# Ledger of designs, part 8: VHH binders against NADH dehydrogenase (ubiquinone) complex I, assembly factor 6 (Ndufaf6)

Target 1, 289 residues: NADH dehydrogenase (ubiquinone) complex I, assembly factor 6 (Ndufaf6), of Mus musculus (Mouse) (a2ail4)
Amino acid sequence: SVAAASGPGIPGSHLYCLELLRKRDYESYLCSLLFPAECQRSASALRAFNVELAQVKDSVSEKTIGLMRMQFWKKAVEDMYCDNPPHQPVAIELWKAVKKHNLTKRWLMRIIDEREKNLDDKAYRSMQELENYAENTQGSLLYLTLEVLGVKDLHADHAASHIGKAQGIVTCLRATPYHSSRRQVFLPMDVCVQHGVSQEDFLRRNQDKNVRDVVYDIASQAHLHLKHARSFHRSVPAEAFPAFLQTVSLEDYLKKIQRVDFDIFHPSLQQKNMLLPLSLYIQSWRKRY

## First folded at step 22 (VHH)

Design Z3 (from M1 with S53P V108S)
Fold by OpenDDE, look of step 22:
Structure Z3 (fold): chain B 289 residues (1-289), chain A 119 residues (1-119)
Amino acid sequence: as target 1 above (289 residues)
Amino acid sequence: QLQLVESGGGLVQPGGSLRLSCAASGFTFDYYYMAWVRQPHGKGLEYIATIEPRGGSTSYSDSVKGRFTISRDNAKNTLYLQMNSLKPEDTAMYYCARLDWFSEELDSKGQGTQVTVSS
């Protein structure tokens, strides 16, 4: 009877996490609802943790403030493993998840460290750098999610790695119009250079063929990762599938961007897919990702 | 509007050669997987050749491997099928097809061009 050390529970901390996801990461919110009942709370906590970290870059005008927030979360994670989480709703829920599932501390810390490094507002130098970032953030998150689901499988890990990379790439693409409005470009520079495209082209929302070619190449890498992840489908335990439901959203975006000939600034790409809940449900029912 | 227009079909003797062309319009041609499919009279649709975007790798069905060659000219938005050593069994309506990016299934096809191999 591992006495659930009743740490100072914040009433409504779980609801806080769900609301945070609903508002800031709707896709993750929907996916979390399709997890096994006993895993939903922990899955939501992990996703909320990721949202908190992701928002640091977008919310801070000064790097110093961002670093302070990252330090908070580093300390929070350390304290969680000492059964002394800070009095913050996401931290409390994450602490509960860590205890319930014996989550690996290394993955949590890797997410924080990688996002901290990413606060420098520099473009990725290469596709490989973007993929590494994705592996260290989204990949780590998926490894933790598999732990929540009780899955220990090499094929699941490989699938998770590829899906994580695809997620990172798609996230970068999806955020490009927003970043452009803030006069920032984070797309891999090696791909841009290959096509003779400058950062200024994106800032000006250029729709020339060479700009579209850059977008196509980057999107194609995400597509390739999804293809690899799906190649493991027969070898991946069914218990892992809830962790990979986000592939539905990734595929949806990639199909949409292809339909607009890889115009990354096309307004339709910013529209929510109203059928996404149904698509996710169907995929969940089919036990596919 | 998306259009695929096949040409180059006709009557040829066994052992002969034909070159089919497909003019693509209404989409960015070089971003799509393209294929040739054929339908013999009274039979189902058969995929015979596929080519990746931007002139990438090609794949062939066993029935045409070594005899047919799929290629593309992205500058001209044109897909080609070089058919050599034609056999009576190759008699069919031939269609140029754009494939779905994920399923690799037929997304759109043209009106087709008839190929008849007969003595």
Scores: ipSAE 0.868, ipTM 0.941, lowest interface PAE 0.5, mean pLDDT 94
Fold by OpenDDE, fold request of step 23:
Structure Z3 (fold): chain B 289 residues (1-289), chain A 119 residues (1-119)
Amino acid sequence: as target 1 above (289 residues)
Amino acid sequence: QLQLVESGGGLVQPGGSLRLSCAASGFTFDYYYMAWVRQPHGKGLEYIATIEPRGGSTSYSDSVKGRFTISRDNAKNTLYLQMNSLKPEDTAMYYCARLDWFSEELDSKGQGTQVTVSS
C-alpha cells in the first residue's frame, strides 16, 4: 500500500489547472477531457505546467523577469522530486502526477530549459531550429503524457516526436498575427529568405504571394509531421491515442489556413471551431489520432 | 467558385498519343495536390496519376506507368496529362481532380473529357 503521501494539497488546485487550460489552451483542455479518468488529472497538470511556462515569454516585458520565472519552475521541479513542491496550484498538481506515475524529471527540465533559451526575442534561424524547439517542448510534454498513460513503446515515441513538432510549428503559425502586432516575428528565417520575404512583410501583414508561399512551406512541414505520426497508427498501442488527439486541432488549423490561401492574417484563423469538441470525440471513439 | 475544366480528349488509334489539359480556377492552384482520375464505362473511378503542389513528385498507377506523364504549369493554373502508347483499355472518361490535403482523396473533379482508343 504505497501510502499516497498526502502532501499539503491546495484545495481546488485541479480546478485551477483545468480553468487555466480552458482559458489559455482550449484545445488541450478539450483533449484532457478525453483521457482515461484515472489519467485526466495528471494530464491536465502537465498541460497546465506547459501553459505556465509558455506564458512567460508573452507576459514579461523584461527578460530578467522571464528568467526569474523559469528559475522558479526549475527549482519547483527539483523540489517536487524531493517531495517538497512549492505552494503553487500547478506545481502541486504536477507533483502529484510525478509521484503517481513516476514521471521522468529530464523531460520536465528539458521543457523549462528550452523555453528559457527561447526567451530571446529572436526569430528562428531555420525550420530545423523551430522543430528542435518543438521537440524539446511539445515533444517532451508528449513523452510525459505517454508516461501518464503507462505507455512505453518506440512507435508511440516516434509518433509523439512528430506530433510535437507539428504542434510547435502550428503554434508558431497561429501566434504570428499576435506577434506581428507586437512587432515581433519568429518564423524561420531560412524559409523567409528563400522566398525573398522580410520580417517587415509580416509586420505589415503583407498578403503577397511570396509571403503566402512562406506560410505554405512552414505549414507543409507540420502537415508532413502529422502524416508521419499517423503512419505509425497501426503500430502504436491504443492506450497512447488520447495523448495524440491534439492532431485533430492541428489538422483543423492547417485545413483552415489552406482554405484562405495561406493568408496567415486571415481573421477566420483566429476563430474557434465550434465543432472541434465533436471532432475530438469522434476521433477518440474511432481510436484514431 | 472552384472550377476544373478538362480538354483534349477524343478518338485515337491504338499506339497513338493525346494530351489532356485541365484549367483550374477559384483556388490557388499551386498549393494543392492534383490528380488525374479515369472512369471506364461501367467501372469505378481509378486514380492514375498524382502530382504534388508546386510541381513536386509524381506518382502513377501501374496501368499507366511509363506511358502517361502528369505535369503542371502553376503560372497558367493548368494540369496536364500526356498520354502515349494508348491502348483500348485506356478508353474512359478522364477527370482532373483536386485532392484533399490530408486524406489525399478526391476533393473536387471536373466534368471530364472522353478518351476513346479504338482501331
Scores: ipSAE 0.886, ipTM 0.948, lowest interface PAE 0.5, mean pLDDT 94

